VH-VL binders against Myosin phosphatase Rho-interacting protein (MPRIP). Designs and how they scored, part 25

Target 1, 108 residues: Myosin phosphatase Rho-interacting protein (MPRIP), of Homo sapiens (Human) (q6wcq1r43to150)
Amino acid sequence: KPIYGGWLLLAPDGTDFDNPVHRSRKWQRRFFILYEHGLLRYALDEMPTTLPQGTINMNQCTDVVDGEGRTGQKFSLCILTPEKEHFIRAETKEIVSGWLEMLMVYPR
Below, E stands for the ipSAE of ESMFold2; O stands for the ipSAE of OpenDDE; V2 stands for 0.75 times the mean of E and O plus 0.25 times the DockQ between their complexes.

## First folded at step 16 (VH-VL)

Design w1 (from q1 with light chain S28D; framework fv_ofatumumab; at its last look DockQ between E and O 0.94; V2 from the best seeds 0.87)
Fold by ESMFold2, look of step 16:
Structure w1 (fold): chain C 108 residues (1-108), chain A 120 residues (1-120), chain B 107 residues (1-107)
Amino acid sequence: as target 1 above (108 residues)
Amino acid sequence: EVQLVESGGGLVQPGRSLRLSCAASGFTFSSYAMHWVRQAPGKGLEWVSTISYSGKETYYADSVKGRFTISRDNAKKSLYLQMNSLRAEDTALYYCAKDYPYDEGYFDSWGQGTTVTVSS
Amino acid sequence: EIVLTQSPATLSLSPGERATLSCRASQDVWKYLAWYQQKPGQAPRLLIYDASNRATGIPARFSGSGSGTDFTLTISSLEPEDFAVYYCQQYDYWPLTFGQGTRLEIK
C-alpha cells in the first residue's frame, strides 16, 4: 500500500562523490513511492503502469542522514544500506523535510 | 501536436541586451524541463541553458553564465532567455527545446529558432 | 566538460548502403547519449536516446549502440531522406554537450 510519494532528484547509479568529476553529474528526476511494507520505488513518472527504474529496501536501511557534506547539494539525503548508498535531493526544504520524516522510521 | 515558437531575435550591437521568448502549446508545459540550444552560422549545436519544470533550478553553459538568465511563466506557457552583455560570438540561431519524458536532458521537440546577430 | 568527438567528419554513401557513425566521449557517460538528425533549414530531430532507444516515430532502420565512451549510430539501409548532419549529445554531466556532427552525403 503506498503511504507517501513525490518527485525527487536521484544521483545516477555509479556516482562516487569522492571523485570530484562526479559532482557535476546530472541528477535524475524520478517519482518516488514509499510502500507500507518498506519498499521505496522510483520511476520516470507517477503513472502506476510505468516500469520502475529501481527500488530501495528501507527494511535494510541502516541510516538516513543529511547529504550536503557528501553531495555538495542542499536538501539532500543519504540513504545507507549494506549494499550501497543512495543519494536523493529535493527542490525545497519543505519537500526534503517531509521525506526525512517518512524515511527516518526505518533505520535499525 | 507539440509546438514551440521562438521570437525576439534581431540585430543588436555588442554590449546590448535582448530577450527571447518561446510560446509553447500541445503539451503540459509546467511538467517539463525546457532548454535553449543555439547554432552559429555554418556550425554545430551548442547547449545554452536549462530550466527545471518549476523554474527553481537553472543551468548555464560557461560561455553565458552571468550574462544570460533563463526563466519561465507556466501560467502563460512561455520560456524566456534574457541575454545581457551580448558579444559577437553569441550570434546564432536560438532554439527552444522540450525535454522528454520530463527532465532527462535530451530534447524531443524543437522550435524553428529565432536569429540573433551581434554586430557593430 | 565532456567532449564528444564524432567520426568520420563526412561520410559519403549511396542509398541502400549501411551507414555507421561514431561518437566518442572524453569520459564515461554511461548510457546517457542521444542522437539527432538535422537537415538544411530544419531544426534537429531526436533519433535515439539512452544510447539505444528509438524515439517515437523513428524508423526501425535507425539503431544505436554502445555505452561508456564509445557509441555508434547505424542506419541499416539508407533512404534518400537520410542524407543529413547527425549529432550526438550527452546528458550525464553538466554542461550538456554535443558532438561536432557527421555529414552524411550522397557518394
Scores: ipSAE 0.761, ipTM 0.921, lowest interface PAE 0.8, mean pLDDT 93
Fold by OpenDDE, look of step 16:
Structure w1 (fold): chain C 108 residues (1-108), chain A 120 residues (1-120), chain B 107 residues (1-107)
Amino acid sequence: as target 1 above (108 residues)
Amino acid sequence: EVQLVESGGGLVQPGRSLRLSCAASGFTFSSYAMHWVRQAPGKGLEWVSTISYSGKETYYADSVKGRFTISRDNAKKSLYLQMNSLRAEDTALYYCAKDYPYDEGYFDSWGQGTTVTVSS
Amino acid sequence: EIVLTQSPATLSLSPGERATLSCRASQDVWKYLAWYQQKPGQAPRLLIYDASNRATGIPARFSGSGSGTDFTLTISSLEPEDFAVYYCQQYDYWPLTFGQGTRLEIK
């Protein structure tokens, strides 16, 4: 069951924010859905028939932190998982605050 | 059918202002990023500006930063480009372009363009 | 900005021949590259996106390949209507940038 969702911007795969050049990479608008079982999926749009492009298992998340220091982008978050770091951002502070509230309960 | 119709072009002197408009139809305008791309006479394509679907984010080429402003009215299905402090090098055919599929940064639909000529 | 260099500047071929157009990026843009066709007096038309995906309605004779910094547009057998200017465009980095174009003309 989906419990939260909306449009966010996702840093493209392979982005290395320690590389200044990558700071100008275009973030990708994706539709994110958080499910009650702890999976965070994103797709090209909100249509149920659209195949997800990726899934973040929030049950394995070790931390959710502000991403501005790492990315240089306002209203960004870094989701830390054992596999990799995921960088997402919103167009407004209110939207990212809502997502932070929903995601910050998962880190162990 | 997707339709984009540009207007507002004309002949102006350097330093003057001009406002371009693009009327969109045939798709859910508010779902897509929109773009302006220009082409100087006999030259290639140059990206000018992008505005996100919501209008909350805007992007500009360095050549127009501080002088041009992109905006949109989703209720009117209209895209705008306010051009201030125009220069001779701004002379071009200005295309309104629709993003594909939503906000990826490439363009599946184009208008026929409106001509802007900046000359003393 | 990412500089896209297209080659050759002009390609002269005959109908039925194979056309190979190159686009080289100054930096890795992964697969975020599109190709456009522009005929005289017309707006550009999207041919390829994500380096190798044909846009809707584009004939099978058009194909795109490549990743990273080197990309190719191939027209397997030229039709008379294929003679035009072709542009590549990257959308991995801001600002969005186009190549300078390749003119495909009749020999």
Scores: ipSAE 0.918, ipTM 0.965, lowest interface PAE 0.4, mean pLDDT 97
ESMFold2 (binder alone), look of step 16: mean pLDDT 94; pTM 0.957

Design w2 (from q1 with heavy chain K56R; framework fv_ofatumumab; at its last look DockQ between E and O 0.89; V2 from the best seeds 0.85)
Fold by OpenDDE, look of step 16:
Structure w2 (fold): chain C 108 residues (1-108), chain A 120 residues (1-120), chain B 107 residues (1-107)
Amino acid sequence: as target 1 above (108 residues)
Amino acid sequence: EVQLVESGGGLVQPGRSLRLSCAASGFTFSSYAMHWVRQAPGKGLEWVSTISYSGRETYYADSVKGRFTISRDNAKKSLYLQMNSLRAEDTALYYCAKDYPYDEGYFDSWGQGTTVTVSS
Amino acid sequence: EIVLTQSPATLSLSPGERATLSCRASQSVWKYLAWYQQKPGQAPRLLIYDASNRATGIPARFSGSGSGTDFTLTISSLEPEDFAVYYCQQYDYWPLTFGQGTRLEIK
């Protein structure tokens, strides 16, 4: 069951924010859905028939932190998992605050 | 059918201002990023500006930063380009372009263009 | 900015021949590369996106390949209506950038 969702911007795979060149990479608008079982999925749009492009298992998340220091982008978050870091951002402070509130309960 | 119709082009002197408009129809305008791309006479394509679907984010080519402003009115299904401090090198056919599929940064639909000529 | 260099500048071929157009990026753009066709007096038309996906309505004779810095547009057997200018465009980095174009003309 989905419990939260909305449009966010996702840093492309392979983005290395320690590389100044990558700071100009275009973030990708994706529709994110957080499910009650702890999976955070994103797709090209909100249509139920659209196949997800990726999934973040929030149950394995070790931390959710502000991403501005790492990315240089306002209203960004870094989701840390054992496999990799995921960088997302919102268009407004209110939207990212809502997502932070929903995601910060998962880190162990 | 997707339709994009540009208007507002004309002949102006350097330093003057001009406002371009693009009327969109045939799709859910508010769902897509919109773009301006220009083409100088006999030259290639040059990206000018992008505005996100919500209008909250805007992007500009370095050649127009500080002089051009992109905006949109989703209720009117209209895209705009306010061009200030025009220069001779701004002379071009200006295309309104629709993003595909939503906000990816490439263009599946184009208008016929409106010509801007900057000359003393 | 990402500089896209297309080659050759001009390609002269006959109908029925195979056309191979190159687009090289100054740095990797992964697969975020599109190809456009522009005929005289017309707006550009999207041919390929994500390096290798044909846009809706594009004939099968058009194909795109490549990743990273080297990309190719191939027209397997040229039709008379295929003679035009072709542009590549990257959308991995801001600013969005186009190649300078390749003119495909009739020999």
Scores: ipSAE 0.913, ipTM 0.964, lowest interface PAE 0.5, mean pLDDT 97
Fold by ESMFold2, look of step 16:
Structure w2 (fold): chain C 108 residues (1-108), chain A 120 residues (1-120), chain B 107 residues (1-107)
Amino acid sequence: as target 1 above (108 residues)
Amino acid sequence: EVQLVESGGGLVQPGRSLRLSCAASGFTFSSYAMHWVRQAPGKGLEWVSTISYSGRETYYADSVKGRFTISRDNAKKSLYLQMNSLRAEDTALYYCAKDYPYDEGYFDSWGQGTTVTVSS
Amino acid sequence: EIVLTQSPATLSLSPGERATLSCRASQSVWKYLAWYQQKPGQAPRLLIYDASNRATGIPARFSGSGSGTDFTLTISSLEPEDFAVYYCQQYDYWPLTFGQGTRLEIK
């Protein structure tokens, strides 16, 4: 069951912010849906039937932190999981703050 | 269905300014990143500028940075390019292009272009 | 800036033949590569996105392949309307960049 959703920008797979050439990579606009059972999926559009581009298991999430130090981008978050880090950002502080509130309940 | 119509091109002297417009219809303009791409006579395609759906993020080719300004009016479904300090090398056919599916960086619809000629 | 180098510059073939066009990136652009067709006096038309996906309405004779730095556009059996200039374009990095084009001519 979807409980939250919205458009965000996602750093592409394989982006390493310690590599200076990667800092010019184009972020990808994706529609994120957070489900009741803790899956956070993202897709090319808002239709629930659209095949997801990827899924983040928030039940495995260890932290959600401000992303600006790593990414150089305002209004960004880093979602930490054991298998990898995910970087998202929003156009406004209000949008990113709403997402932080929804995602912060998961870290252990 | 999707239509993009550029206007505002013409013959101008070096150092002058010109403002291009692109009228959009047939899609929800405010949901899409929009682009300007140019093509000098007999030459290939050159990306010029991109503006995000909200207008808050803009990007420019190095050759135009500081001289050109991209903007949009979502209420009027219009994209603009303000071109200042024009040079002979800016002579080209200027296309308005629509992103797909929203902000990926490739272009599924193009206008017919408007010609800018910079010559003394 | 990512430089895209297309080869050959000109390809002369007859209808019914198979065309193979190359695009090489100066650094990996992963799958973020599109192909366009442009006929004289017309705007470009999107053929392929994400290296291998055909855009809506593009005939099955057009196919794209490759990833990273080496990409290929293939036209399996040329039709008279396929003689045009073809451009590749990457969208993994700012600035967005195009290749210089391959002109596909009728022999």
Scores: ipSAE 0.756, ipTM 0.913, lowest interface PAE 0.7, mean pLDDT 93
ESMFold2 (binder alone), look of step 16: mean pLDDT 94; pTM 0.957

Design w3 (from q1 with light chain N53K; framework fv_ofatumumab; at its last look DockQ between E and O 0.91; V2 from the best seeds 0.86)
Fold by ESMFold2, look of step 16:
Structure w3 (fold): chain C 108 residues (1-108), chain A 120 residues (1-120), chain B 107 residues (1-107)
Amino acid sequence: as target 1 above (108 residues)
Amino acid sequence: EVQLVESGGGLVQPGRSLRLSCAASGFTFSSYAMHWVRQAPGKGLEWVSTISYSGKETYYADSVKGRFTISRDNAKKSLYLQMNSLRAEDTALYYCAKDYPYDEGYFDSWGQGTTVTVSS
Amino acid sequence: EIVLTQSPATLSLSPGERATLSCRASQSVWKYLAWYQQKPGQAPRLLIYDASKRATGIPARFSGSGSGTDFTLTISSLEPEDFAVYYCQQYDYWPLTFGQGTRLEIK
């Protein structure tokens, strides 16, 4: 069921990087789990019993792109869905590259 | 039981330096963002600085940027604040604070503080 | 920088009364607001996080409400140990900021 997981930083809900005020919003550290059927779930810790803070339906994902131009943050990705844009980032290029590989299979 | 014990405060003259330490126990120190918060005598709380769990990201209040440096040693379970070019307005009780659950930006545990007095 | 303005500066009440403390943010901080209690000579104690969630061990008489720019801490029936200074703190934006405090004192 789980096929990938790890700590990432998530831009808070409602962040609009076209709005300069929002560029100082604090990113949120979340543990992400990617499930085989395309659910990307994130929570406050890695324990399976922790209630998720939210989910991203990767089956509805239209693109996964580099996020640095939009966010101003190194090692960031933008996950595009019809509902909203999701922005994640990692502390290293190795971590973000691993996530890009895993997530790129979903866009249609 | 979470414990945070600050040390290194004292009386110093303006322009001098001081290094604060915070010894942590009772939790997995290396998993948490850590913070310094200060309180001038008889005044309110002021956030000073934050360091991420890995030490790779640091943030500072404008009043201390360029003068103070936050750091951590995860092996020693210790948080530090190097304070250079001290000014009278830096006089305060300095608290070490632990994030909850890891890096949200609010503080569930606080030390008792260490006093820094900057005067001639 | 997000400025948090607390009101009133001082609130004088008796045990058993209901306390209502206000915190107003200069811009929306969504739900990312915490409340702390501080007694003289002590470190602050976390009461409320995410605007409305009680921290571990906090009595049910403490409740938080609000979102966006306007937040309220309510103490439904004051106990003698509740007379203290209360601070709000936002964590939606860098720099992290506190309100200036409300002193809740015994009448």
Scores: ipSAE 0.773, ipTM 0.924, lowest interface PAE 0.7, mean pLDDT 94
Fold by OpenDDE, look of step 16:
Structure w3 (fold): chain C 108 residues (1-108), chain A 120 residues (1-120), chain B 107 residues (1-107)
Amino acid sequence: as target 1 above (108 residues)
Amino acid sequence: EVQLVESGGGLVQPGRSLRLSCAASGFTFSSYAMHWVRQAPGKGLEWVSTISYSGKETYYADSVKGRFTISRDNAKKSLYLQMNSLRAEDTALYYCAKDYPYDEGYFDSWGQGTTVTVSS
Amino acid sequence: EIVLTQSPATLSLSPGERATLSCRASQSVWKYLAWYQQKPGQAPRLLIYDASKRATGIPARFSGSGSGTDFTLTISSLEPEDFAVYYCQQYDYWPLTFGQGTRLEIK
């Protein structure tokens, strides 16, 4: 069951924010859905028939932190998983605050 | 059918201002990023500006930063380009372009363009 | 900015021949590369996106390949209507940038 969702911007795979060149990479607009079982899915749009492009298992998340220091982008978050870091951002502070509230309960 | 119709082009002197408009129809305008791309006479394509679907984010080529402003009115299905401090090198055919599929940064639909000529 | 260099500047071929157009990026743009066709007096038309995906309505004779910094547009057998200018465009980095174009002309 989906419990939260909306449009966010996702840093492309392979983005290394320690590389100043990558700070100019275009973030990708994707529709995110958080399910009650802890999976965070994102896809090209909100249609149920659209295949997801990726899934973040929030049950494996070790931390959710502010991403501005790492990315240079306002209203960004870094989702830390054992596999990799995921960088997402919103267009407004209110939207990212809502997502932070929903995601911060998962880190162990 | 997707339609994009540009207007507002004309002949102006350097330093003057001009406002371009693009009327969109045939798709859910508010769902897509919109773009301006220009083409100088006999030259290639040059990206000018992008505005996100919501209008909250805007992007500009360095050549127009500080002089041009992109905006949109989703209720009117209209895209705008306010061009200030125009220069001779701004002379071009200005295309309104629709993003595909939503906000990816490439263009599946184009208008026929409106011509801007900056000359003393 | 990412500089896209297209080659050759001009390609002269006959109908029925195979056309190969190159686009090289100054740095990797992964697969975020599009190709456009522009005929005289017309707006550009999207041919390929994501390096290898044909846009809706584009004939099968058009194909795109490549990743990273080296991309190719191939027209397997040229039709008379294919003679035009072709542009590549990257959308991995801001600013969005185009190649300078390749003119495909009839020999």
Scores: ipSAE 0.914, ipTM 0.964, lowest interface PAE 0.5, mean pLDDT 97
ESMFold2 (binder alone), look of step 16: mean pLDDT 94; pTM 0.956

Design w4 (from q1 with heavy chain T58I; framework fv_ofatumumab; at its last fold request DockQ between E and O 0.91; V2 from the best seeds 0.86)
Fold by OpenDDE, fold request of step 17:
Structure w4 (fold): chain C 108 residues (1-108), chain A 120 residues (1-120), chain B 107 residues (1-107)
Amino acid sequence: as target 1 above (108 residues)
Amino acid sequence: EVQLVESGGGLVQPGRSLRLSCAASGFTFSSYAMHWVRQAPGKGLEWVSTISYSGKEIYYADSVKGRFTISRDNAKKSLYLQMNSLRAEDTALYYCAKDYPYDEGYFDSWGQGTTVTVSS
Amino acid sequence: EIVLTQSPATLSLSPGERATLSCRASQSVWKYLAWYQQKPGQAPRLLIYDASNRATGIPARFSGSGSGTDFTLTISSLEPEDFAVYYCQQYDYWPLTFGQGTRLEIK
């Protein structure tokens, strides 16, 4: 069951923020859904018929940290998983704060 | 049917200002990023500016930064481009373009354009 | 900015022939590449997005391929209405950029 959701911006796959050139990459507007079982899925829109483009297993998340220092973008978060880092950002401080609250409980 | 209708073009002298408008219909305007793309006479296409669905994300080409301002009124289903300190090189047909599918940065619908001529 | 270089500048072919248009990026844009067709006096029309996906209503004779820095638009068998200018456009980086265009003219 979905427990939280909304529009966020996602750094494209393969983005390396240590490469200054990648700081100009266009972030992608995606609809994120956090499920009770700990999966965070994102798709092009909120329609149930739209196939997810990706899934982050929050049960494997090792940390959720502020992403501004790494990305240069305000209201951004970095989700750390054993596989890779995921960078998301919101349009407002309030939105990102809500997401942080929902996601920060997963790192163990 | 998606329809985009640009207006506001004209002949102006360098240094003057002009405001372009784009009236949108046939789709949920407030759900899509919108763009301005221009084409100088006999030349190729040049991206000018982008504004996200909410207006929170705005981007400009370096050639127009500090001079042009993109804005939108979702209630009026309208896109605008305030053009200040116009230069001869700004002479072009200015297209209003709709993003596809929402905010990806490419365009599935275009208006017929409005002509801006900057000449002394 | 990402510079897109299209080749050839002009391509002269006859109806029924295969057309191959190239777009090369100054650096990788992954799959974030679109193709447009523009006829005289008309606005551009989206043909391909995400390098290889045909836009709605685009005939099957149009196909896109490539990733990273090298992209190709192919028209398998030219129709008379296909003679126009074609532009590639990347949307991986800000600013968004277009190629300079390839003119496909009738031989």
Scores: ipSAE 0.922, ipTM 0.967, lowest interface PAE 0.4, mean pLDDT 97
Fold by ESMFold2, look of step 16:
Structure w4 (fold): chain C 108 residues (1-108), chain A 120 residues (1-120), chain B 107 residues (1-107)
Amino acid sequence: as target 1 above (108 residues)
Amino acid sequence: EVQLVESGGGLVQPGRSLRLSCAASGFTFSSYAMHWVRQAPGKGLEWVSTISYSGKEIYYADSVKGRFTISRDNAKKSLYLQMNSLRAEDTALYYCAKDYPYDEGYFDSWGQGTTVTVSS
Amino acid sequence: EIVLTQSPATLSLSPGERATLSCRASQSVWKYLAWYQQKPGQAPRLLIYDASNRATGIPARFSGSGSGTDFTLTISSLEPEDFAVYYCQQYDYWPLTFGQGTRLEIK
């Protein structure tokens, strides 16, 4: 059922990168799991039984784009859905590139 | 049982350097963000620095940026604070603190601290 | 940087009484607030995280509430061991910051 997973940094809910004070908000380390049916879940640890902090329905995703211009952070991505933008970043280029490859199959 | 033991404090003159160490045991050190927090005599708590589990994310209080360097050695289960260009205002008890559950920014375990005194 | 203002600075009460300690943030920190207890000569002890969650081993008489800018630590019936200094701490923004403390003393 899970097809990909790993640690990423997630911008907290309500973060607006056009607001300069929000650029100092602490990004949240979360373990992300992508399930075969398109659900992207994130939680405090890698155990699948841990209550998730949230989910992103990749089947509703309209685009996955480089996030550096919006966030000011290298290795960041913006996942666009009709309701919300989600911002994630990785600690290395290799990690973010792997995630981009897995997530880019969803936008239409 | 989680244990954090700080060492390396002492009395030094302004402008000198000091290196603090924190020996960790009782948990998987390499999975946790680690922090330094200080407390001046008779005063409250002040966060000093944070280092992520991998060492790749590092943050400092403005009062210490450019003078202090946090580091970790996951193989030795040790956290370090290199303090250069010390000032009287750096006089404090320095605590090593462990994050919970991994990198949230609050501290579930603290050492007993090591005292740094900066005076002429 | 987020300033946390604790009130009152000193609270004088007797065992068995209810203590209410306040922490106010200069801007919203959502739920990302912790409370610590510190006794003389000891390291701080985590009481509450995420505004309202009791840390492991903390007695039920300790409770936290609030979100955004206004937070409260309540001790429902004071025990002799509860007389200490209490700090709030936010972790929504860098730098991490603490309040200045509330000293809870025996009357």
Scores: ipSAE 0.789, ipTM 0.928, lowest interface PAE 0.7, mean pLDDT 94
ESMFold2 (binder alone), look of step 16: mean pLDDT 94; pTM 0.957
OpenDDE, look of step 16: ipSAE 0.901; ipTM 0.961
ESMFold2, fold request of step 17: ipSAE 0.740, 0.763, 0.742; ipTM 0.917, 0.926, 0.920
ESMFold2 (binder alone), fold request of step 17: mean pLDDT 94, 94, 94; pTM 0.957, 0.957, 0.956
OpenDDE, fold request of step 17: ipSAE 0.922, 0.915; ipTM 0.967, 0.965

